# Ledger of designs, part 170: VHH binders against q9y6x5

Target 1, 379 residues: q9y6x5
Amino acid sequence: LPPKLLLVSFDGFRADYLKNYEFPHLQNFIKEGVLVEHVKNVFITKTFPNHYSIVTGLYEESHGIVANSMYDAVTKKHFSDSNDKDPFWWNEAVPIWVTNQLQENRSSAAAMWPGTDVPIHDTISSYFMNYNSSVSFEERLNNITMWLNNSNPPVTFATLYWEEPDASGHKYGPEDKENMSRVLKKIDDLIGDLVQRLKMLGLWENLNVIITSDHGMTQCSQDRLINLDSCIDHSYYTLIDLSPVAAILPKINRTEVYNKLKNCSPHMNVYLKEDIPNRFYYQHNDRIQPIILVADEGWTIVLNESSQKLGDHGYDNSLPSMHPFLAAHGPAFHKGYKHSTINIVDIYPMMCHILGLKPHPNNGTFGHTKCLLVDQWCI

## First folded at step 7 (VHH)

Design ya64 (framework vhh_8dlx_2)
Fold by ESMFold2-Fast, scan of step 7:
Parts: C-alpha cells; structure tokens; sequence
Structure ya64 (fold): chain B 379 residues (1-379), chain A 118 residues (1-118)
C-alpha cells in the first residue's frame, strides 16, 4: 500500500542525446509518463556532487560533497571519488534513503548509488551493494527487484546506478557518433530490460520509476589544453583537484599565488573563494579551496601537457552540454506530459512528496515539479 | 584500514636505475591523489612528485628528468622509476597520500632505504 519509488541514474547521459539518437524503449517509457528535457545540475558538474544533490536537494556547498577529489585542511583528510567511505564526508546532509528509513520505518535498497554503501548519520541503506564497477546491470537489477518484492519492513525507496554512458563519453568523446550510437543503443536495451523485468514481477503498474542522470558531456581536444605548469611552480601550492575545475591550496601568500594564475590563460577563470560567482552556490564550505580555476567548455587543465580524455564534464552548470534529462513513469506521474527544465535540487522534494516523507530543509522548489504529478494542481 | 608498504630499495651503484614499489591496501590507488617523498640523512623531507586519480603527474623540477611516477591499477601498486642515480639520491623513500602543510603529502609507510655507493 505505501507508495514505492525506484530512482535510476545513467551516469553522464547528456540531454541532447535524446534528440540525436534513437531510444525506442525510453520513448515508450516517456509516452506513458513524463519527460523533463533539461535538468540544470549543480556546480561543479561532477558525478559525486550531483548524485548527492539529487538525493538531498542541496547545493554542493551545503551537502559537503564539493568535488570528486576533496581536501579538508583542518582534519587533514583527503577524499577521492570511488573509494573513500569515511562518513565524515557525507554527514553534512541527510539523503532520502536515511529519511525514508528513520521517518516512516520503511526499508531502502541500493545498487551502487554514490553514498549508499556509507553509514550516514549512523544509517546505511537497508539493502545495498558495495560499489564494484564490474557488477553487471542485470545483477544490480535482479537484486533491486528482489528487494522491492521481498522485504520487511517494505522497500519503498530503491536506487540503481550505472556507469555508462559516462565512461564511453570520456573515452570516445560525445561527437564520436559511431561509438556513442552503440553505447546509447545498449543503454536503451537496458531500459527495455528494466521495464520488462518490472512487468514480469507485477511491479510495473504500482511502482514509480525515475530515470535521470547527474550531468552531460562535452568534446575535448589536444588543441584545447591549459598547462598549469606554465603558470606557476609546484612549490607554491598543493593541487587538490585538477580539471576542469582546479582546487588550489596555497603554500605561500594566497595573493601571490592568485597573481601568478590570474592572467595565465584566456580559457580559464581564476577565483579567490570569496569572488566565486554567487550563481554557482559554490563558496560556503571548508572543503572549497582558497583559489579555484574554472576552465571554459571543452578546455582541459593539464600538468606536463598530458591528457587522454576525449570527453569531460565539470564545467559551468549553465552549459546545455552539462545538462541531463529526467523521465518518469508510475501512478504519481501524468502520462504523455513534457516539461522544459527543472533544477536537479528539485528532484529531492518531489521524491519526498511521492513517498509521503517530510523533506529536510533543502534548496529545491516543489512548485517546479508539481506539473509532473497527478495529485497536484498545475495552473 | 589503509596501509602503504614501500619496497624495492637497496644498495645501487652510481649511474644505474632502480624502481621502487608502493603496495596499497584499504583504498584504490587509481582513485587517489598519491605521491613520493624522500628524506636524506640529516635533511628534511623532499617532495619528488605526485600522480592524480586521472593519471596526470607532476614532479619536482630539479628531479623531473630523472624520475617517472606510474601505477598498475590491476595490482593496486604505485611505482617510482629512478634513472642515473647519484650519491645525493641516498635517502629513505616514502609513498604518501593526503596533505602535509610543508611537503604537501603525509608519509604513511615505514619507507624503503636507497643507498647509492661506489
């Protein structure tokens, strides 16, 4: 009887892929559900930050996962994007699975969503898989559907994460139509498998399903490199994160480091922490370093001029190439409705509404998503 | 529990090459900022170079032509290749992750001793 929600993420699924490639299974899903054509993600447009924003409704400065590589100078702790399970990094926010388990005495299930294998506020997802990129989509789906059908207390919130098309986007670049076509067809087939599995198990008609992503992808080139070594000597600073947003911790006077960097390249902006644009909502957290460098779209910041990335993300969140989409189907959603744009932080309060949970204070606006929902008046 | 174990040190003649290894457990080297530092007898820590999660490397300019940092993600091992060794390269070598306010990295292992002698 309680409402159920499955949240699915395909990492790095740029919104305009939907217009440039064929997705028969995803289009069938959308015809009987809703589509948000663009989701404006949070800055920086990276995997860990945006996945945590989806499930907390918070900007990165508020939830504390401010990059895929972070440093806290006070505690001397260092974080990396795939392996640090120290709750310290995740405890600045309360993700929806924690709220679901503590507020409603319900279970949560997780297949690889960032943070779900970490005890956050002493609470870990009721059922979860430790992160392992080698585990197939089918195995993740089998576990999630088994937990949705066979749990006590019932699983009402479930998450499923898949690394593609991000891995291939980095390797081939989004302009490689031949390779990207193959990858995206495979993803559409996985969506078809998901829908068919839910139908066979009797879950399809009563389960709310959201398919979304954390960011897009843009084309990079060996012709678009910014060599940080030509700007400043390594003895002057510690580099916490490199590209396309570099996080600089000065070893000397901050002003001197800033002056060496500020005119180094016409293709990056250099900000003192207090001068970071307000529209980024990327300033009020101790894990944000004293100086950040923001490369222009498609430019890569390098050391020793080495780069093998043909595609990347992390750029300005106003760029359409950085935007994912959101599609949804289920009893909570209208059928055949299209919406232009929402903010990625708006997903959290919408999901809380669907599940009957009281959201924690967040940066999302429920009004932005109300037109997607059958129980809301969209004037 | 995070552990870093350095190996490959020993006595080596001037002008020869040596490769040091750092075996990591409790975390993944390909996902972490890591580096090498050394300490010669009676001197402070000297930064050698770093490797970032994405594979980009940067080196102490005085050592850049003499050293190469690499990793083997399949064995979760970090390497330091040293060429054209001199008596001045005699030191204890540490692999490290994290920040030290002075050197940029905190040493986590016991280190491996390299002695360059004629």
Amino acid sequence: as target 1 above (379 residues)
Amino acid sequence: EVQLVESGGGVVQPGRSLRLSCAASGFTVSSNYMGWVRQAPGKGLEWIGDIYSGGSTFYNPSLKSLVTISRDDSTNTLYLQMNSLRAEDTAIYYCATGYDEYSGLDPWGKGTLVTVSS
Scores: ipSAE 0.000, ipTM 0.109, lowest interface PAE 23.6, mean pLDDT 87

Design ya65 (framework vhh_8dlx_2)
Fold by ESMFold2-Fast, scan of step 7:
Structure ya65 (fold): chain B 379 residues (1-379), chain A 118 residues (1-118)
Amino acid sequence: as target 1 above (379 residues)
Amino acid sequence: EVQLVESGGGVVQPGRSLRLSCAASGFTVSSNYMGWVRQAPGKGLEWIGDIYSGGSTFYNPSLKSLVTISRDDSTNTLYLQMNSLRAEDTAIYYCATGYDEYSGFDIWGKGTLVTVSS
């Protein structure tokens, strides 16, 4: 019986939601599994970059998905649409579903995980759904479970992505307890549905299930805006990405653009590419622009306008508000074990171990996840 | 004692719709997971879909555009709505439930025959 793994992501699930709200179904899942309280994600703390880091074990500068909006200076290509299916953007790394299909005679299945509807290195997930935010969680789960039970060669790696609580986090802000309570209760109910579905189909006892997220969320305000137009005219630069990390492509001398921006706001750090802090691992890629602006937590960069977002992410990855959690259950995992912190890049080598795959070179450290696994010695 | 009684089967022409009923006794439909399974002549059992106690529904992907599962809690009845019926939909349709939400379908009705012919 080959090992099987289902990787589930609830976009924007901030780690401390677990201590501030009740999750009876997730609590039952954790009771018989493992919990990692904080996952330190990669910079920038955005959806596409972190979802690709989970499945490649690489920092953004290495896997090439460096933002949700990108420009490649060498090829002159632009990426700004989640429906852009050009493999060029994804080909700088090999995600786990490609490795799963190429190393073993195995299939992969995907319900909406970023990158799974794109052929990467001429390989697309064996079973997949084209990205469409209107497709229900129930339909995604139904497809995944059918593929796990009715595939030849067998589906051994499956992914499931859901847009909440990120969408509501942006709309209401994470401090809106009434609206966030309703949203998070619905997510807990979906986790209950997922577990019940797997049990009814006879999958639960033999399937490894990871529930995680790509980033957290922080409260924003109309009182915390950085108006970029007050510091520099549009004629000096091309804007590749805006907030909370702005990617600036100068149209004139880079030093002059930098000098106009460096004292623009006390709530924003301005970096020349070579001066970006090493701890971000966000420097060695052609898609990282010559000047990067990094807003302080809760501050929004705007162009002479207001922002309707009450919550946002993308900020410094050292911020606890940007951290998701990881919970897991299945034959590979201990029962009732709690771990404090891992790096998001550590998930990939752990998943490769569970599936019996040789990982591609990556930035994760297998030792960080050993204590979660029944077949490993934990120092 | 738990019992399930299917009804609403019969002969129907291709392209038409049909709604099957499952009357439950000895337990409350809204408090249990339930589902529909069919068996065509000479074939094995084919899962159609199920409904969670909370009302969530899951369907066989091959059938999801053609079927809808619903319930009426006031009459303790489960329904299967079928649209655009074809000859290959000819089968005995079973209503099923489990003792609890984590067991498989342990309790089945006796089935109702649906024949799709011109």
Scores: ipSAE 0.000, ipTM 0.172, lowest interface PAE 19.7, mean pLDDT 89

Design ya66 (framework vhh_8dlx_2)
Fold by ESMFold2-Fast, scan of step 7:
Structure ya66 (fold): chain B 379 residues (1-379), chain A 119 residues (1-119)
Amino acid sequence: as target 1 above (379 residues)
Amino acid sequence: EVQLVESGGGVVQPGRSLRLSCAASGFTVSSNYMGWVRQAPGKGLEWIGDIYSGGSTFYNPSLKSLVTISRDDSTNTLYLQMNSLRAEDTAIYYCATGYDEYSSGFDPWGKGTLVTVSS
């Protein structure tokens, strides 16, 4: 008191891994907490978009991080994972760590969650680490736990991001049981060590901990490639993003480019921006390009080259393979409760409630997460 | 009966390296979280680092580049490797364990081993 929350993301943790592999430490966490079996993420089902949706409660068209690669035609700016530090890209929303610091006398801490090393609305977490994939999970956790115990104003919101099992999911594919078993066992061991660390530091009983992910993973194959160069010559368009959702900026008439693409592959849907299905909530932002290509699950869009990816994500958010899970433990949460499904945008208003923050307008519905919380009426 | 016996201390010259050992009996090192702490004469305890059952290691940031914690599960022994020793590293070094995976804090502790950094 005040309430504290640690939000942990294991990138690319597909929900059904929980049913197909053993997680003794995570199961102990869930036994004394809550489990949401499926979290329906936002489209497109990629890292930067979904991590920002978790902390803003907004669809991608509303928060402005619409892909891992973006282009703004007016300013001529480019966004990528190697060029993500310009606040221009992040300023269309207010993430929870900013709200946390702007309300009352509170601090936020961040270990590499996407966007946390960028000043957003001139605000950055009081304690943060610049993104560096070489930094161990242990070093990230050590910093977070030190900041939770030794901060004034107190750290009430902390984030921790880890790149696995996404990196291994891409490399081996989710159907490689031998390699995925090894990777997922290591993640379970990290979860066990996280719990032990929090207990040793006296944090466990009074800290709310959420463990979740941004998306799942599906199996890809060299037998499931869509060669874009066989459909259209490179001179007719600028490619902003490639696979499995391609973002096309035409250099000629948009209708002409659309007509060259629309029947190129039976395993790819081609949309003019205004024809993108309403259920995606992926239309009302200038960063969404005039033509979007959406590959079917397990299909990879390539430019006359082979793909080395055995697993990928970014596909239709209705696919169960794209769904992560959410587990939580702490004084705000029931013990031993299982819930079927929530939307990823619902996490933000739930976290605001736990922290006593007034949420910014968002696309989440607090009612969807009520049954997880001890201070709420479920029935 | 959990027992911890530290060894490997002694007089060492500045700039050298030293490895301390902590032999455990009455429990399994690889199934418990363990740590190293030190106390310089007349000063309080300073945390060095921990190792957890899953193999995760955590270090005091002021010491991280200078120390490494490891385990030999076959000999049930915890190690602390120290590099680039300085006069201010002179202290009694203790190992400690939480033999219950759900216990909070370190208990029990060993008796310690003295490290003196001097020419």
Scores: ipSAE 0.000, ipTM 0.457, lowest interface PAE 10.4, mean pLDDT 90

Design ya67 (framework vhh_8dlx_2)
Fold by ESMFold2-Fast, scan of step 7:
Structure ya67 (fold): chain B 379 residues (1-379), chain A 119 residues (1-119)
Amino acid sequence: as target 1 above (379 residues)
Amino acid sequence: EVQLVESGGGVVQPGRSLRLSCAASGFTVSSNYMGWVRQAPGKGLEWIGDIYSGGSTFYNPSLKSLVTISRDDSTNTLYLQMNSLRAEDTAIYYCATGYDEYDSGFDPWGKGTLVTVSS
């Protein structure tokens, strides 16, 4: 009866993988739906920040998940890993599943999307799975489809998160055609599984499905390392986050730490918090540290050790290698339409429109996604 | 052209076991989601279970103790093993991919195979 939406994320799915590899199942999905070729994500281009931006429509400085590892200077709290369930970190914004549950007596369901196993503003997803990377895609999909069919109040918003191709992108690097081909074929097969499951359960015709990702991936190398220990002794600072964006909390005078780091490497930019470029929208939050180091694409910041990562992300959000894509299918979407670019924060107001929800103030622009939707005038 | 051919049906006594086969052509079972559905005389379609591209299986909870789904990738064939058959299991059994050329919500590629449980 009410409109329904399933939001699916394949972590680290770089947009140009679509042009360099074959995706028969995903191409069939797109043929009868829409494709946005590039999604410009938010800085920093990391998993937790971008997943929360998708569901809030906010830049990181506004929603408060500013990195995968954080320190709050006011409360002295530390955040790390997907297992941190303290609502404090998530309460600076209202994600769409919370709004969905508070308007019109609706339920939400979640399989591993960041934040969905945390009570945010005293509201947790109606149905959810505690984060566990060992749980198969098949089990996540089975739970989501059961909840979509068997819930009262009805589940109208559901999320599904999968860790690949990010894990393999880090391990092999995006330039490893042999290994990436195998990994991406497996993901295409999972997309096939998703579509078939929805068809067999009678959900496909009336469900809106979005397939997207949080960021891309770029090639790294043992020849492109920045050793922080060559610049400054670790006794002078506390390291909050390392690579490719390092968050530095000085133990001595801030200017002295800045001077030791500035000009240390030609492949790294060093910013005092107030000097961080405005275009990053990464300045106005207590969880952003006094000094931020930003490595150039493909460079890894290390502490006198080799990096095992052959691929990484977190870099400047203007880099095409950091961009994901968005594909969608369902009654709300046109069929066979291709669009070039949207901002990742634009996804939130589009989803609110599809679900009939009133969005919270956000940084997205509904006009950017109008051409994707059948009930909108595209100009 | 994608084609699925079901076989193995017939008359079976109550309490016995039966294995159904679904041979695929123009389509690779190991790369695709597949499932089994049935239709008893005068009733609607009932989902039995499915197998994901990776080999994981999921069953209708009301039928889980009765059935097992498997595949042989070398022969491009899907199987449904049924145990402890009862009169209410009498139905036409269909192998389905969901990837039909008409993009329908349910569209079996095969003609089905009739199972009659005599009593």
Scores: ipSAE 0.007, ipTM 0.379, lowest interface PAE 11.5, mean pLDDT 88

Design ya68 (framework vhh_8dlx_2)
Fold by ESMFold2-Fast, scan of step 7:
Structure ya68 (fold): chain B 379 residues (1-379), chain A 119 residues (1-119)
Amino acid sequence: as target 1 above (379 residues)
Amino acid sequence: EVQLVESGGGVVQPGRSLRLSCAASGFTVSSNYMGWVRQAPGKGLEWIGDIYSGGSTFYNPSLKSLVTISRDDSTNTLYLQMNSLRAEDTAIYYCATGYGDEYSGFDPWGKGTLVTVSS
């Protein structure tokens, strides 16, 4: 019978939350499955870029979703998290649900995963929900489980996205133990609801379930602001993205803009596009602007104003605070196995293997995830 | 430790309504996902509907207009209201918090309560 997989994301679930809070439902899931303690995400460590990397196995420069706010100078189009429905932005890669629908007589289902309500290469998820943050986790789960049981061709790949703990991480900051404890307990209860619903509907035994996230969260402060207006006049540039990675489009000579910015703050690195560190894999795309500013962890770039964010992400992907985790359960996975680290781009080829799909060329390495799988030998 | 005790079954005439109860011990109903399933003689298990920890209810589409699931958090009790009963509704009715283990999938749940729809 065809293998099935449900991919679940809790946005902004920092890996070390697992060590500092109790998760009875998630721990029960893990004891009969696998845990990857931290996942090294792609730069920049933002929601849209990393969610698309999970389902394509590509660095941001390769899949084209390089930020939550982007500008294309050739077409003069602007992308934002409020204006993301144009297929133009998503067409530089082929996400796994498109591959799933095109290679076999199979369907895909989606509850709010970024990109799933957009036709990509003229293919939209067979079943999907238009993005609406007010729709409950329970309603998203109900739709996913109904589609998994009542579809022809059968749904073999399903995705489910939830906005927490990211929203609360921004509002309270990850160091607010009282508020974060409350938020994380609610997430654990939702994981309990997920497992019990799958069991009640007879889906649990034959379904592979992955629970992961796109990034972590770091504490910010009104004492850690970089005022860009103190560095450079607005007449010299167009701002494409602000914080913690600023994307600068010069209106004057690029070198002159660079010289005004390069020594403005000790808590910000300034790069000409060709000088962006190779380890970021953030250079070879027209949507990456001529000058990029990268704030140090916990520092916020502002325009002569205060920031209301007590937590943020987008920082250097080498920072442990930016790393999520991955837990999985199902017939493809070992039981009670812990693994230290994988790259977020490695998730895609692993999922293709589980589903029996031929992956598109990607930046992941299947060998990195072999130890998680029962049908592979681990070295 | 977790125990579910179903009650309210019996012999009922076609077209009548019946309310089943599930008394829970060893855990809190309002903090857990719960559901109702039934098994007619000689047939497999049929899912009826669920209630999530937050109180949202979801039903088998074939039964949605005929059943209502509710709970009383003060008495730690789950209910199944059934309307317009037919002979086909004759079954043992179980409440459950999930199917338990991977092999049997049926632990913990109660002994069930028998509903017989007959003239």
Scores: ipSAE 0.000, ipTM 0.318, lowest interface PAE 13.1, mean pLDDT 88

Design ya69 (framework vhh_8dlx_2)
Fold by ESMFold2-Fast, scan of step 7:
Parts: C-alpha cells; sequence; structure tokens
Structure ya69 (fold): chain B 379 residues (1-379), chain A 119 residues (1-119)
C-alpha cells in the first residue's frame, strides 16, 4: 500500500503560543510524534505566499504568489481574493498534489488549502472543496476523512486548512491573553477531534499527519502607524499592496517617488526592487513592484485613517513572532523527538520523500528534516 | 553519481530557433522526472517545463507555444527546442532532475549553457 499523508494548517499559529498557553491534545500528539519548535517562513510572511511555499518548496519570487494582492507588470493583470481562480497566478510552480496525481495513479484531496480549487497545469485536486470561509472545521474534516477512506485510486495526499487563530490574532492581538486563550483552546479541541475521528475510522495508525502553519502574529497599536499620505500624494503612484509591506507602482519617475518615501518614517525601510535584501529572496519576479516599503515589527502602514487591527503579520521573516511550528505523527516519524528549526521550504522535499515522489527542483534541503524520519540517519 | 551536462547555447539572432541538449550520466533519463529552468542576468530562476518518466510534458504557460521538451532514450539525452527567440530569452539554461537526494533544490547540477539573443 502506498504511504498516506494529511497536511493540516492552522493559519497564523505563532510558534511561541505553544509555550504561553496549554494544548493538552496537541501535546499528546507531539508526545508520540515530532515537534519542530520554529519554522522559518518565506518573505513576505503572508497567507497565500507561505501556503504555496509549503507545497512547492520554493521562495515567493520563484513560485509567483508574492503577496495576497498582486499586479503583474508584463500582462497587466491584477490578483485579489476574488480572482485567485485564474490559473495564471499559480502556474509558475508545480504543487505537491499535482505531482502526486501525475507521477503515479494516486488521488489527492483538499479542504480549502490555497490553490487547491484552481486547475494548475490543467490538474486540479481529485477531490476538493471550493473556498468558503463559512464552512465549519467539522465539515472539512468529515469530507477529508471520507475521501481518505473511500477513494479509488487511493487518496495518498490530503490537505486541511483552517482560518484560526489568524482571524482572532488580527482582531484581538496576540498579547490579549483572555481572548487568545479561548481561541487557542478551541483550536486544541479541534486537534483532539481530528485525532479521535482518525482513530475511530481506523486511519490513525497508518496515516502520516503534519500540523503546521504559514506564519505567526505580532501586536499592533494605534500608537504605531505610518501615514503614507503624509509621505507622498496618491497622484504619484498606484498602490498594489498596503501593510506591512507596501507595493508601490510609480506613475511618475521611479527615483522621484523613491526620494519622497525614503526618509518619511524611521519605522519603515524603503527599497528599490534591485536593493531589496538578498536574504529575503524577494526580487526576481515581475509581480514584485518597483518600490517596496517594509514596516518595522508592530507598525502599520495606513492611508490617513486609523487601523482596526490589533495584530498583523507580513513582517521580516527573521522575526520569531512571524514563525510558525511544525508537529507530525505517523509511521514515517520518530516518537518524542524535538527539533529546533527548519525552513518552511524544507517541508516540501520531506513530504515528497514520505510519499515516494520525485520532487520538482526546489529551494528546500532534505538534510534539514532527516532527523524527524525513522528511515533516515541523523548521526 | 548523477551528472547533467548542458550544451548547445551560443549567440543567435532574434526570431531564430535553437535546440539545447542535456547529457545525463548516473541515471536513465527515460525513467526519471526532468525539467529545464533558466536564469536571465540579474533575475531569479524561471521554470520552463518538465517531462515525466512516462513522457508527459508540462510547460510554463508564458512559454508553452515557444518551447518543446523531448528526449532520446538511446543517447540518454534531454532536449529543449526553442522557437521564435527574443532578446528576453537571453539566459543561462539548466536541466534539472526531481531525483530524491539530500541536496535536491533549485540549484543547477551543471554550469548550464548560455544563450544570447542579439542583433
Amino acid sequence: as target 1 above (379 residues)
Amino acid sequence: EVQLVESGGGVVQPGRSLRLSCAASGFTVSSNYMGWVRQAPGKGLEWIGDIYSGGSTFYNPSLKSLVTISRDDSTNTLYLQMNSLRAEDTAIYYCATGYDSEYSGFDPWGKGTLVTVSS
């Protein structure tokens, strides 16, 4: 029988939540599995880019999903949540579910992972749900477990995406202990439900399960705003993305726009595209705009308005507050093993190894995840 | 020991065609997932297309009508046929494999072959 893997994402699950709150169900999962305490995500530290990096093993400049809001300078197309079903945006890479379906006679299943309701290279997940935030975790779980048990050819790769704790992190901020404890307890209960349902259906012993996230969350404040309108008039540029990484398309000379922005606030860095730090791997794509503004942690870029957000993400990927974790359980994984750090792009070649797939060329390093796996040596 | 050696690059005029070769040793091209990537001066790696072990080909949609990937099993060689070359096709071209290895990544396995489209 081919190996099976379920990849679960809880959006915006900051790594240090594990140390500041109690997760009895997740802790029981980790006790008989593995924990990676920090996952260094890709820049920018946003939902669509990082979810696509997990399943492609590529930096954003290489897979083409460079933000949640994008403009392509060559084709003049605009990307927003409502038009993410255009394959154009997703076709610069090959995600793992496509490879899974094409290398062997296997099926993939998806409960709302970004990109899974889009035909990528004329291939869509064998079983999928169209994205709808109103669909409960329970319904997503029911569909995934049904497809894992009742598919021919067999579902060997499945994904499950949930919008919390990201939505609550934005609304309350990660430092609101009372509200965040309620939200995180509910997530832990959902993890308990997931494990129990897999056990009840006879899937638990033979299924590899990865629980991870795309990014963390940092505290924002009305005292930490950068008013872009005080820096530059709207007539000089088109705004492609706002905060905390502003994507600026100049309507006039690029140097003039840069000069108006470069010293406007001590709490943001202003980069011409070619001057973006190499460590971000965020330069070599036509969807990256000519000028990028990067706010300091906890600062929000606004247009002459107050911000309602008490938490945000998108900041520098070297910040621990932007890092998620990774926990895993199953026949491929050691029991009771802790690892300090991997890169988010390392998840893809590890998953390919578990499934017996030949990975597409990628930015991950299989060696970084070897110690998690029972069939590998880490001596 | 897996080795990939790219060849066939050079200076070509706009509108012309060129075929690049990738000679493989240490594994069988017809039994493996393989692809072509390129890197233009000052730009990141751009995926061109790939071929699965069974012979199915998939292409970057922006290049689909301009390129063809094929292989010759008798010489263990992968090919990239490029038509209607433009100045923006100037790049170093690399062949790559999806072979499972400790160092699998978006790095080329050889030095690549330079294609310059000018005049």
Scores: ipSAE 0.000, ipTM 0.227, lowest interface PAE 16.4, mean pLDDT 88

Design ya7 (framework vhh_8dlx_2)
Fold by ESMFold2-Fast, scan of step 7:
Structure ya7 (fold): chain B 379 residues (1-379), chain A 118 residues (1-118)
Amino acid sequence: as target 1 above (379 residues)
Amino acid sequence: EVQLVESGGGVVQPGRSLRLSCAASGFTVSSNYMGWVRQAPGKGLEWIGDIYSKGSTFYNPSLKSLVTISRDDSTNTLYLQMNSLRAEDTAIYYCATGYDEYSGFDPWGKGTLVTVSS
């Protein structure tokens, strides 16, 4: 009976939703497990970068998924998060499912977690689903639980990804209490379904379950737009990523592009790559562009047009609105323990410890998560 | 007491090869995860590659064709073979076997300096 772990992500689940809405099923899970109130994610606070940081324990500059849209200056390749399955983008790190399969004779299973349908270092998750947003949570859960119960070598690490509440957060904004309450109630019901399915199949008592997210969400407005076209003409640069962190590849002298942008808006910081704040850990990678624009919370960078998003993320990772939470339950975790904050990169070495795996070099600190674990002391 | 002693660095000309050694004491290399990382002047730590207890190796894709990690169980020593050295390979090279609970990944030795210049 090797240790087993199911890692579940609800995309865009802002930590303070727990205080503003009722979650009876999630609260029952937390009551008998642990809660980390805030997880400080990595910059930029986007889906693909943070999901890969969870499973590698690395900052984006180190694992190479630095945005949802990327350009590699050395190879001149372009990445889009829609259909790009080129292993090149994912090979700068070794995610936990690869380590699980190769370090131990064990299987991994995945339902839609970013990167799990791509061979990384010639290794793909033992069981996986090709990404398809139309596949229901129930179908994803059914596959994961079948693989956890019926595999040889045994599935010891499983991942489950769900697109909500991120999609609705973008569409309605996090302050739309009417629409967000319906969405969050549905998510709580899915958590209830998850727990009941695991109990019905006899998995609940021996399975470690982590429920977390990659980022939060902040309210945007048509009154908070930064029109990049009013600052600089398209002939001066190639746009690699737009909002709220714009990645600028100059077609002319970098200093001239910087000078046109630096005073364009009081609600946007403009950085030359070498001037990006060290606290972001967002500098040492060829996929990070020569000029980065960082919008202030709630501001949207646009190209002479309106934005349809009423909520967004990608902003400064020090902002509480960008923080998700982490809840966990299982034999490895204390019951009824509440912790204030961990870094998202700390999840990886904790998971390796639970599974008995030797982690790859990473930016996480195991000491930050020790108090969550039954077999550890809070030194 | 776990101690790692890196050696084999020095000044090498571009295009040449170099093999670095990591002598381990206080634990068995063949029973442990081992890795190589480097730090170039003014840059952060860059992962080079790893070897696991079963012998599986993983490399940084940008370096995969240029480096090989191996071990000698009889001498309890880890090796990093580097080929076609470039000026940008100038760095302090560290071997590592695990993590400190408080600081995350920490190299156990002082490293060995490799300077690639003509």
Scores: ipSAE 0.000, ipTM 0.277, lowest interface PAE 16.1, mean pLDDT 88

